# Ledger of designs, part 33: VH-VL binders against Uncharacterized FAD-binding protein C1783.01

Target 1, 263 residues: Uncharacterized FAD-binding protein C1783.01, of Schizosaccharomyces pombe (q9us28r162to424)
Amino acid sequence: YGIFAAPILDVRVLTNPGAVKRTYNLCLDISKYPLLEGKDWKIGGSFGIMPPNSDAEVLHLAHLLKIPQHELYVTKVLRTNGGRWPTIWGEDKPRCLYTSLYHIFKWCSDFISKPPTKSLIRLLAEHTLNPVEKSVLLALSDFRQDESYCRICTQSCVTLPDILEAFPSCHPPVDHLISALPQLMPRWYSISNDPSLANKRLEMAFTVQEYHSPNGQSRTGICTGFLEDLALAFLKARHDGSLANKKFTVPMFRGVQQNPFAK
Below, E stands for the ipSAE of ESMFold2; O stands for the ipSAE of OpenDDE; V2 stands for 0.75 times the mean of E and O plus 0.25 times the DockQ between their complexes.

## First folded at step 14 (VH-VL; framework fv_ozuriftamab)

Design n6 (from z1 with heavy chain T58K; at its last look DockQ between E and O 0.95; V2 from the best seeds 0.80)
Fold by OpenDDE, look of step 14:
Structure n6 (fold): chain C 263 residues (1-263), chain A 123 residues (1-123), chain B 106 residues (1-106)
Amino acid sequence: as target 1 above (263 residues)
Amino acid sequence: EVQLVQSGAEVKKPGESLRISCKGSGYSFTDYWMHWVRQAPGQGLEWMGIIYPGDSDKGYNQKFKGRVTISADKSISTAYLQWSSLKASDTAMYYCARLGRDYWKGSYPFDYWGQGTLVTVSS
Amino acid sequence: AIQLTQSPSSLSASVGDRVTITCSATSSVRYMHWYLQKPGQSPQLLIYDASNRATGVPDRFSGSGSGTDFTLKISRVEAEDVGVYYCQQYSSYPLTFGQGTKVEIK
């Protein structure tokens, strides 16, 4: 989908062990990035990273949804009527895709970074067996009770898995759920060096974002967690001398806009 | 071939306990939801409850909650519906039905049904 | 609970006639199915997801509809089509059925 697998050339840990925050610097090789004619890398510009959900999160969600393992990985032909799905870029057209439920949850669906919408919560409520649980979910989905929704879902960083765990009698249809979930979006980073002057190397620093679930469990951001995992794996491979037989790449693309955050 | 085979007809008196069974075969019993549906004489179909045999997760129609218990023994691919104290109004045909699924087509019908168990409760 | 109301409750048709059964829901239904219960038998799946024929179902059966209104049609009724037809929704718990439509042959 126009995503470039940028090789990682180097990883540096920028924070000390035991630091409150963990910060890394990655050096990406963009020498083979297929730039369009007339386009170049610009300091102050942006690039996007397209991270997947972690396998742990995907499998956990699958477990909560009672999706059998053998069905999770079955490849099927998915025909869409239109849209840019499974990404946010590309032509708006009907598509024929070979995919699996696993792949959809891993690469296409955001069920972690955003709180469930009221409409999604309503869907969950409709498929909740316990009347008490159902009533609570219906209340949360009520547009008249916006304060409760904001306090419980947005301020508390509640995710779909959190809800499913908290409401064990909730069993939504998987296809409907997938349709209701937002697309997994790219994460944007600023170009802070001039790759043209740095032998087509892109330097990026990132700090791992940490969140806490309602039950107190620590959770990382999708992208920063993904990048940290790559960073640590790279460092490990470098340490044990196995780096030559492994491939570490970051799925990225050059930003279309100079400032993706400017309206 | 997918089959659901239910236990035989029962004749009981009010106040007696009863457990009827539904044995599934020809598919992975633990991977599909099993439902119970009843049909009183000359009446329509009424949904009673659901169980996931894989972990015995279950739920009930509130109309029947507290009066019936749904359970399953996955070791023998069997689902159960039981009463602690039968009433005359429990006289009905009881069906187990498997909830099919197609995530790609978005379909969840009762694709297979048991032959039914007739329960007659009379003084 | 979503209530489903079928119309008519009963009908008598001649072999070869066109039969139409409707199912109206009190709220929008995403998953609607139709079942046929032949005399002395268990219900059997006829139409799933409003318009898809189940395996082995003759093409004289068709389903349509969305939202709150659904329709089952038999283009040319046959003697073997005698029984009670039920619509059923899977959009919300508790699951519910229509009251049934009894189809008889003259």
Scores: ipSAE 0.838, ipTM 0.932, lowest interface PAE 0.6, mean pLDDT 92
Fold by ESMFold2, look of step 14:
Structure n6 (fold): chain C 263 residues (1-263), chain A 123 residues (1-123), chain B 106 residues (1-106)
Amino acid sequence: as target 1 above (263 residues)
Amino acid sequence: EVQLVQSGAEVKKPGESLRISCKGSGYSFTDYWMHWVRQAPGQGLEWMGIIYPGDSDKGYNQKFKGRVTISADKSISTAYLQWSSLKASDTAMYYCARLGRDYWKGSYPFDYWGQGTLVTVSS
Amino acid sequence: AIQLTQSPSSLSASVGDRVTITCSATSSVRYMHWYLQKPGQSPQLLIYDASNRATGVPDRFSGSGSGTDFTLKISRVEAEDVGVYYCQQYSSYPLTFGQGTKVEIK
């Protein structure tokens, strides 16, 4: 997919322990990043980080969908008739993919950062056995009014796993569910240093995004939560003296600005 | 080879209780939904309900809810359909059927069926 | 519930005839399957997901259709094809079957 695994060279905590907002600085090694001829990294430029869903979230979703654990990891050949799935930067063409349900949920499907669409909720309603549960899902998916959907799904930060937990009689077909989920998208960050002057090292800062689930449990945004987990693991390894035995990388790629005078 | 073997034919009177069984073999019993389908004499097929034997999660066609109980014993790979009080209208052939799945081809057919259990309820 | 109506309700065919059976749904169906119940037997899967033959099903059987209208065809009927054919949807609970099409071989 053209994604580079950038090693973490250093982590700095920019906020005090226990602060409400947690902010970190990452220093990444981009010395081995494959660059196009005539291109270089620019101060003030952008780059993308491709955050995976956590293994905990993938396993939880698989459990809710009643996918046997061994089937989650089976690798199959998947042939497409066109489009760019599972990436946003690939060519629109037929593909032959070697993948598993685990990898699709880990790297390709966004079931955490976006609320379920009304179309997805309608699919869930059609595959719900309990008539009370079905009627609630039908009301949420009703295109004639948005009040219930906005109040429950968007304003309350509801995710697909939250819906499946709240509606235990809902058993959707997995292939249809995957086709209805949005793709995981990169998150864009600004380069805060001059990588040429810093021997091909890239610095960036991020603040952990927090929100609360419907049951009040604190959650982090998918990308900043992923980055915090890496940052904390790096700091622990440095403190414990085990840093040399571990590898910490950030999946990233260089941003490209479109030419305003394209032919 | 996948097999679903059902209990034998039953002749009952109205008001009696009955439990019929469906034993699955040749596959991971707890990893597939099991469905029950009935066929009244000379009539078509009618879906009754489902169970996931791995966790006993179950559901019913509203027409039959409160009339039957669906259950499973995963230790012996067996699903059950049970009546507490039979009616003459319960006279039918009852099939168990496994819900197949192919996540990659997107299909969910009843790929294997039991041989059927004829239940006759008459005064 | 999605209701399925098959046409015809019954037919009589000679060996070698082409047979066409239709299944019409009251709303769109993403997963449509076909079963054959031979006399004295349980139903058996014939076609899944509108057009895919189940294992061991001869290639004289074919299926087509999408949305609300589906078709099962037998290109050259054989004596063993006698029985009742059912369509079945897996797009909305409760799951439903068509009323059946009885095929007799003369």
Scores: ipSAE 0.760, ipTM 0.908, lowest interface PAE 1.1, mean pLDDT 87
ESMFold2 (binder alone), look of step 14: mean pLDDT 93; pTM 0.951
ESMFold2, look of step 15: ipSAE 0.739; ipTM 0.893
ESMFold2 (binder alone), look of step 15: mean pLDDT 93; pTM 0.951
OpenDDE, look of step 15: ipSAE 0.761; ipTM 0.884

## First folded at step 15 (VH-VL; framework fv_ozuriftamab)

Design m1 (from n6 with heavy chain K105R, light chain R53K; at its last look DockQ between E and O 0.84; V2 from the best seeds 0.81)
Fold by ESMFold2, look of step 15:
Structure m1 (fold): chain C 263 residues (1-263), chain A 123 residues (1-123), chain B 106 residues (1-106)
Amino acid sequence: as target 1 above (263 residues)
Amino acid sequence: EVQLVQSGAEVKKPGESLRISCKGSGYSFTDYWMHWVRQAPGQGLEWMGIIYPGDSDKGYNQKFKGRVTISADKSISTAYLQWSSLKASDTAMYYCARLGRDYWRGSYPFDYWGQGTLVTVSS
Amino acid sequence: AIQLTQSPSSLSASVGDRVTITCSATSSVRYMHWYLQKPGQSPQLLIYDASNKATGVPDRFSGSGSGTDFTLKISRVEAEDVGVYYCQQYSSYPLTFGQGTKVEIK
């Protein structure tokens, strides 16, 4: 089966105000999750969350790539020869996908959690107009040495947007960029309750992962940042009394569980 | 209907200034890169530079950097190529060309061209 | 800069002849395009991304190739096909054109 949009039933903050780390508990409604015949959920089992990039990051990238606003949201119909995530659950059936550049950057491309590869930096260098900027990118992409690449890109947590900001004369072809970026991958979590008690809810805890960009900007990990944004929005809606007119969902799917016949 | 209409032919003397224009119509002028291409008499095509009229981001072939200025006025959908001091070697046909884009196929050809502006620089 | 060399530099063909023009690059090209400049006219797009015909281009024109070697073919040349044909790469700045292939019809 595909990705399930699990409604959030409850959020609990597990850390005190002002704590260095921020940890939350989420309660998800899995009552409508399409389980295969004979399968069930177990305590200590796993599930995956498919985190999107934030709208702020998507819009920033689109601006850097000079993608006009109206082009970003133009929807096209793509037919896949299979809708499966091959390494996750193995489902193999065709589907029609409505997509846009926004959808691809929001849900499909990882341009935040991994530094650009040397191959991608070479593409950027080829499409850089300023010769000084181009020479720097060529040096970073040099396959004969890794020193500059490791120091600048890997150790400093550089992202594709960081490079595009630092090298304003770099204007890569958007289609090649999309094909060269890694796909967003699921993040795996453990189930902390027993959903088989007919309540069909799933509880999980997560701690926000933080790091700093080369320019000192505070950043969160894609998945835990996404989950924190949902958690805070849920808590605000509950506090304001607007919870009933808003929907908060987590895109998730079932992982490996214990043998259902063993318990 | 996409059209690029360039200013008329120019006859100039060395040392004079000149600005030629390319007016785009029938499309969103600010959303496409505009390029300039020259063709010296009896010669082939040579890329000169590029501008994005939406924010005036621009770049040059190093051969022409410092010798010509590329600009645009988005309020009248017009791109410009200008010289502060012409030389006889600037005698050529100058074309503006729009860079096509197709994010789903990935191509980027010069899909529409202006009719050309002949610039003659003679003593 | 990627240099593009066309072959032949010129040719003379009779109506109905098959014409083949090649374009060789000094390094790999992902985006190769072909233009025709008819006498007294501006260039016009014929083939984009190696093999796709532009709107309004007759079926007798075809393109092929990848990497460093690209080919434009006219299966049965017509009198209106006279002009200079250029290949052009969009894979690395500065953008470059081939030197041109002049096609004359007798």
Scores: ipSAE 0.765, ipTM 0.911, lowest interface PAE 1.0, mean pLDDT 86
Fold by OpenDDE, look of step 15:
Structure m1 (fold): chain C 263 residues (1-263), chain A 123 residues (1-123), chain B 106 residues (1-106)
Amino acid sequence: as target 1 above (263 residues)
Amino acid sequence: EVQLVQSGAEVKKPGESLRISCKGSGYSFTDYWMHWVRQAPGQGLEWMGIIYPGDSDKGYNQKFKGRVTISADKSISTAYLQWSSLKASDTAMYYCARLGRDYWRGSYPFDYWGQGTLVTVSS
Amino acid sequence: AIQLTQSPSSLSASVGDRVTITCSATSSVRYMHWYLQKPGQSPQLLIYDASNKATGVPDRFSGSGSGTDFTLKISRVEAEDVGVYYCQQYSSYPLTFGQGTKVEIK
């Protein structure tokens, strides 16, 4: 989907074991990063990371939606009528994509980081078999009942999977659901070093964000969780001497933002 | 070739129990929703309920909830519709229908139908 | 529940005539399908997603519409087209059908 895979050159753990929060530093090789014309790496600017959803989350959602496994990975030609979907890359135009449901859920659809919109909840309600469950979802989708929506969805960090689990008679059509879900967006990080002075090495520190689902299950942020997994995998490979035989990359957005205050 | 074959016609009296069947073949029975639709004599089509044979997840039209039970035996690719106590008003043709799907095109029609089972309930 | 109302309830046409059937919904419908039930037979899929012909359906059949108003057209009706036509929505549970349109040939 036009993502630059930045090689990881080094990983450092910045927090002690047992710390409340986990913080890491990654060193990325950006020597081959395709900078847009007129754009430079500048301290105070920002770069974007495009994290995928975890396989566990994708498979879980597929299970909730009753998508057979063999259909999940089938590659198809998808034609769009316009826009930038399924990503924000390139021009706004009709596209012909060779992809699968798995790839769409993994790389294109944000069903974890944002609470479902009232419009999405209404869609879910319409495809709910149990009348009691349906009525509850309809109430949540009512624009006149903002307090309930905020309390249940926004304050509790409720996700689409959480809703589908809580309302087992809800079975939305997958195509409509995909169309209704927001796109996965880049997560932006500050440029804190000058790569031109550091042999085209970009340093980034991040802290793993942790959340709790309504059922009490621990959950990490999409991006920070993804980066942590990479970091740990890198460290493991370095420890066992297999690093030379493995490739670790961070998917970067093809765009660097300048410091809006440096104009 | 996808086929849905239903059990034969039934003649019953009010108060009797009944179970009719729909056997699917030519496709993965557990991966598609099966629906039941009835048609009273000289009337239109009426949706009754659904079942996902893969895990027996089911739902009903509220009009029929509590009066009918939908089930499936995936080992023999068969869906069932049953009554514990028939009424004269249950006299109708009953169809099973598979819900087709295309996740890319957004199509969810009843693409295949059984031949129907006529149920007659009279004193 | 979304109610579907077809018009007309019945019609009689001559072979070669153009036939138009409409289906009006009480709410917006994303998935609208049409079925034909020939005399003594099970319903069969005719049009799916408002405008797509099912496999084996002759070119004389066409569907159109969006939102709450949908239309089925037969450009040149034939004797084999006799039966009852139903619209059906998959946009909301419970699923619902139109009351049907009976098509006869003079």
Scores: ipSAE 0.844, ipTM 0.935, lowest interface PAE 0.5, mean pLDDT 92
ESMFold2 (binder alone), look of step 15: mean pLDDT 94; pTM 0.953

Design m2 (from z1 with heavy chain G106N; at its last look DockQ between E and O 0.90; V2 from the best seeds 0.80)
Fold by OpenDDE, look of step 15:
Structure m2 (fold): chain C 263 residues (1-263), chain A 123 residues (1-123), chain B 106 residues (1-106)
Amino acid sequence: as target 1 above (263 residues)
Amino acid sequence: EVQLVQSGAEVKKPGESLRISCKGSGYSFTDYWMHWVRQAPGQGLEWMGIIYPGDSDTGYNQKFKGRVTISADKSISTAYLQWSSLKASDTAMYYCARLGRDYWKNSYPFDYWGQGTLVTVSS
Amino acid sequence: AIQLTQSPSSLSASVGDRVTITCSATSSVRYMHWYLQKPGQSPQLLIYDASNRATGVPDRFSGSGSGTDFTLKISRVEAEDVGVYYCQQYSSYPLTFGQGTKVEIK
């Protein structure tokens, strides 16, 4: 998918145990990062990380959509009519991809970070069997009524899985759903050190973002949660002496952004 | 080979109860939605409802909700359609149909049908 | 509910004739299918997703259309094509069929 796997060289925990927020620092090896022509690492610029959805989230969504597991992992040729889907990489053109539903949900579709659009909710409503549930979803999808949408979806950080759980008679077609979901986008972080002066080492600090679902369950941001998992796994491996036998990498977007305020 | 075999023709009186069956074979019965479609004499096709045999998730056309019950026994790969009290207007051919799927071809047709069960309700 | 209206309701053709059946929907349809019910038989899938022939369906059958207007064509009708043709949508519950088009051979 046009991602650079940056090796993790070091991990530091920057907050104390029991802190309200958890903050980590990662040291990434960018010695082999494929910089685009004319681009360079500049302090004040930014680099992008491409986090996947967690396996737990993907499997849960698959369950809600009643996708059998054996079908989830079947690899087939996907042909697109145009655009950049399923990623933002490359030129706008029809594509032929060898992929699976699992990979699409894990790497390409954002069904957690953003509340469903009114258009998506309309799609869900159209495939809802219970008339009461359908009417509620239709009301939420009404462009003339923004208050309910904002209160229920935006302010409450409702996700697609949350909606599917709340409306059990909703059964959207999977392919249509995938096409309607936004693409997973890079999460951008500031370049705070000069890798050219630091032996091609890129330092990044991040704080884990925490949210609560409508039912009160705690969840983390896609990217910061993903990075925390990597960080903890790295620390564990270092502690037990298995680090040399394991590979820890961060998926980086193959492009850096220059400082928009620099001449 | 995928096959849907339905129970035999039924002759009933108004007020009687009835359950007809549809047995699936040649595929994973629990992984596909089963639909019921009826056809009154000389009329077109009318969708009645669905069931997912894997967890017995059901849905109905509101026209028939409360009058019919759709169920399944996954242990014997069989779906059921039943009435507690038949009416003369229930006289029709009843079909079970499997909803096929191909996520890559954007396709969800009724790809296999039962042979139909004729239900006649008369005084 | 999405209503589907077929045209014509019935037609009589000679063997070798070209037949055209249309299906109009009250709302936009993403998934449109066509079925043939031969006399005394169960419906059988003919065309899926507007334009794809089901397995075993002769190439004289073709489908086209998008949005609210769909068309089924038989380039050269044969005696075995006698029956009632139905369009069906899977874009919104409840699922609905057209009223059917009866095709007879002269």
Scores: ipSAE 0.824, ipTM 0.926, lowest interface PAE 0.6, mean pLDDT 92
Fold by ESMFold2, look of step 15:
Structure m2 (fold): chain C 263 residues (1-263), chain A 123 residues (1-123), chain B 106 residues (1-106)
Amino acid sequence: as target 1 above (263 residues)
Amino acid sequence: EVQLVQSGAEVKKPGESLRISCKGSGYSFTDYWMHWVRQAPGQGLEWMGIIYPGDSDTGYNQKFKGRVTISADKSISTAYLQWSSLKASDTAMYYCARLGRDYWKNSYPFDYWGQGTLVTVSS
Amino acid sequence: AIQLTQSPSSLSASVGDRVTITCSATSSVRYMHWYLQKPGQSPQLLIYDASNRATGVPDRFSGSGSGTDFTLKISRVEAEDVGVYYCQQYSSYPLTFGQGTKVEIK
């Protein structure tokens, strides 16, 4: 199974303007989704969306890592020792991938939704110049001091960019960082209509997931933030009459297998 | 062609100030970390510190912090190492070295070195 | 800081000999590099990331190792290989070099 770029046919806002929670309905065109012979979509079934990180988050991370803009987009051969590409359902094998740092950070690495592991924090500590900053990172990575790690990294929703900002003398090697980051995972949604080939469309609802950073700044979840951005852009294009000139797609796939990274 | 050209040898007395330079050419000077390495007479190599000339982000080996200042002038593609008050123990060869950046080959070596600046401090 | 100890500190070899230099670290190193400083010259990159030859380095030079133990080998030493060889780690600040191995050709 590859990832299908499902066109958005319609968007409905399900909550009142200005509501604290924002909920949308999406109608997706699945008429060209490549189904196996004899298979069909089912009411109450599931599907996965492969959300990208936002460009803003990718560019911010690149800035923190001192990656020049022109190097971020260079396409080169990346030689892997393993891993599943281009999706989590790909074969786990060594590969030569023609890609860029931009595409890796945009589509493949999860540096937002999960706190850095203690092993990643140790890597950061090793590449930290300021001795006070280094000692703090070493303490966070110490398995004997689990209380501080849980409070700061796990319970406070700390991200890799948050750590890089808080510890400006930390300059990790980018290739090691990429190998230590988890892959972006699909997000699963329930199908709310009869999505059979005869109907040729799939409806789903989502509520924007919000998180608060350690400094209180509001952040959206990767997938629901991505979906909201698409939804709002679709609504704007419909309102200003430009919808026919634009294409809005959701990268999705039919739910027929368990997530191979499930606990 | 990448080149790092350092200023010439210096003979100084204890207590004098000194600034030596390293001019980078043939590459994007502001996009690579520049390091300083010293070699005392008859001794090995010792890492002193770094600078990112693009934003002047600077770091030091604690052994040398407060003894030297690392800086850069990106308008002329030049990094500097400076003492406010030299000691006889500062007598050494000083090298600038560029940190290689090839994210696709998993490496961060000192890929290019300056020719060195001999600093002699004696009365 | 990670301390690097090279062995031997010096050696004398005849042209055509196999030369082996080791570098031992006090803790694990992921990025180990080797440099050659010929007499009167600045250091030059020889081997990066333990085993990769730098551009223009002859194939008689090879590197190996991981963790705390690294090796540089010259399969058939030549007269031009005289100088001091240094290992260097890029795994933890402060960055450190081995004390050097002086190679002389007799």
Scores: ipSAE 0.723, ipTM 0.888, lowest interface PAE 1.3, mean pLDDT 86
ESMFold2 (binder alone), look of step 15: mean pLDDT 93; pTM 0.953

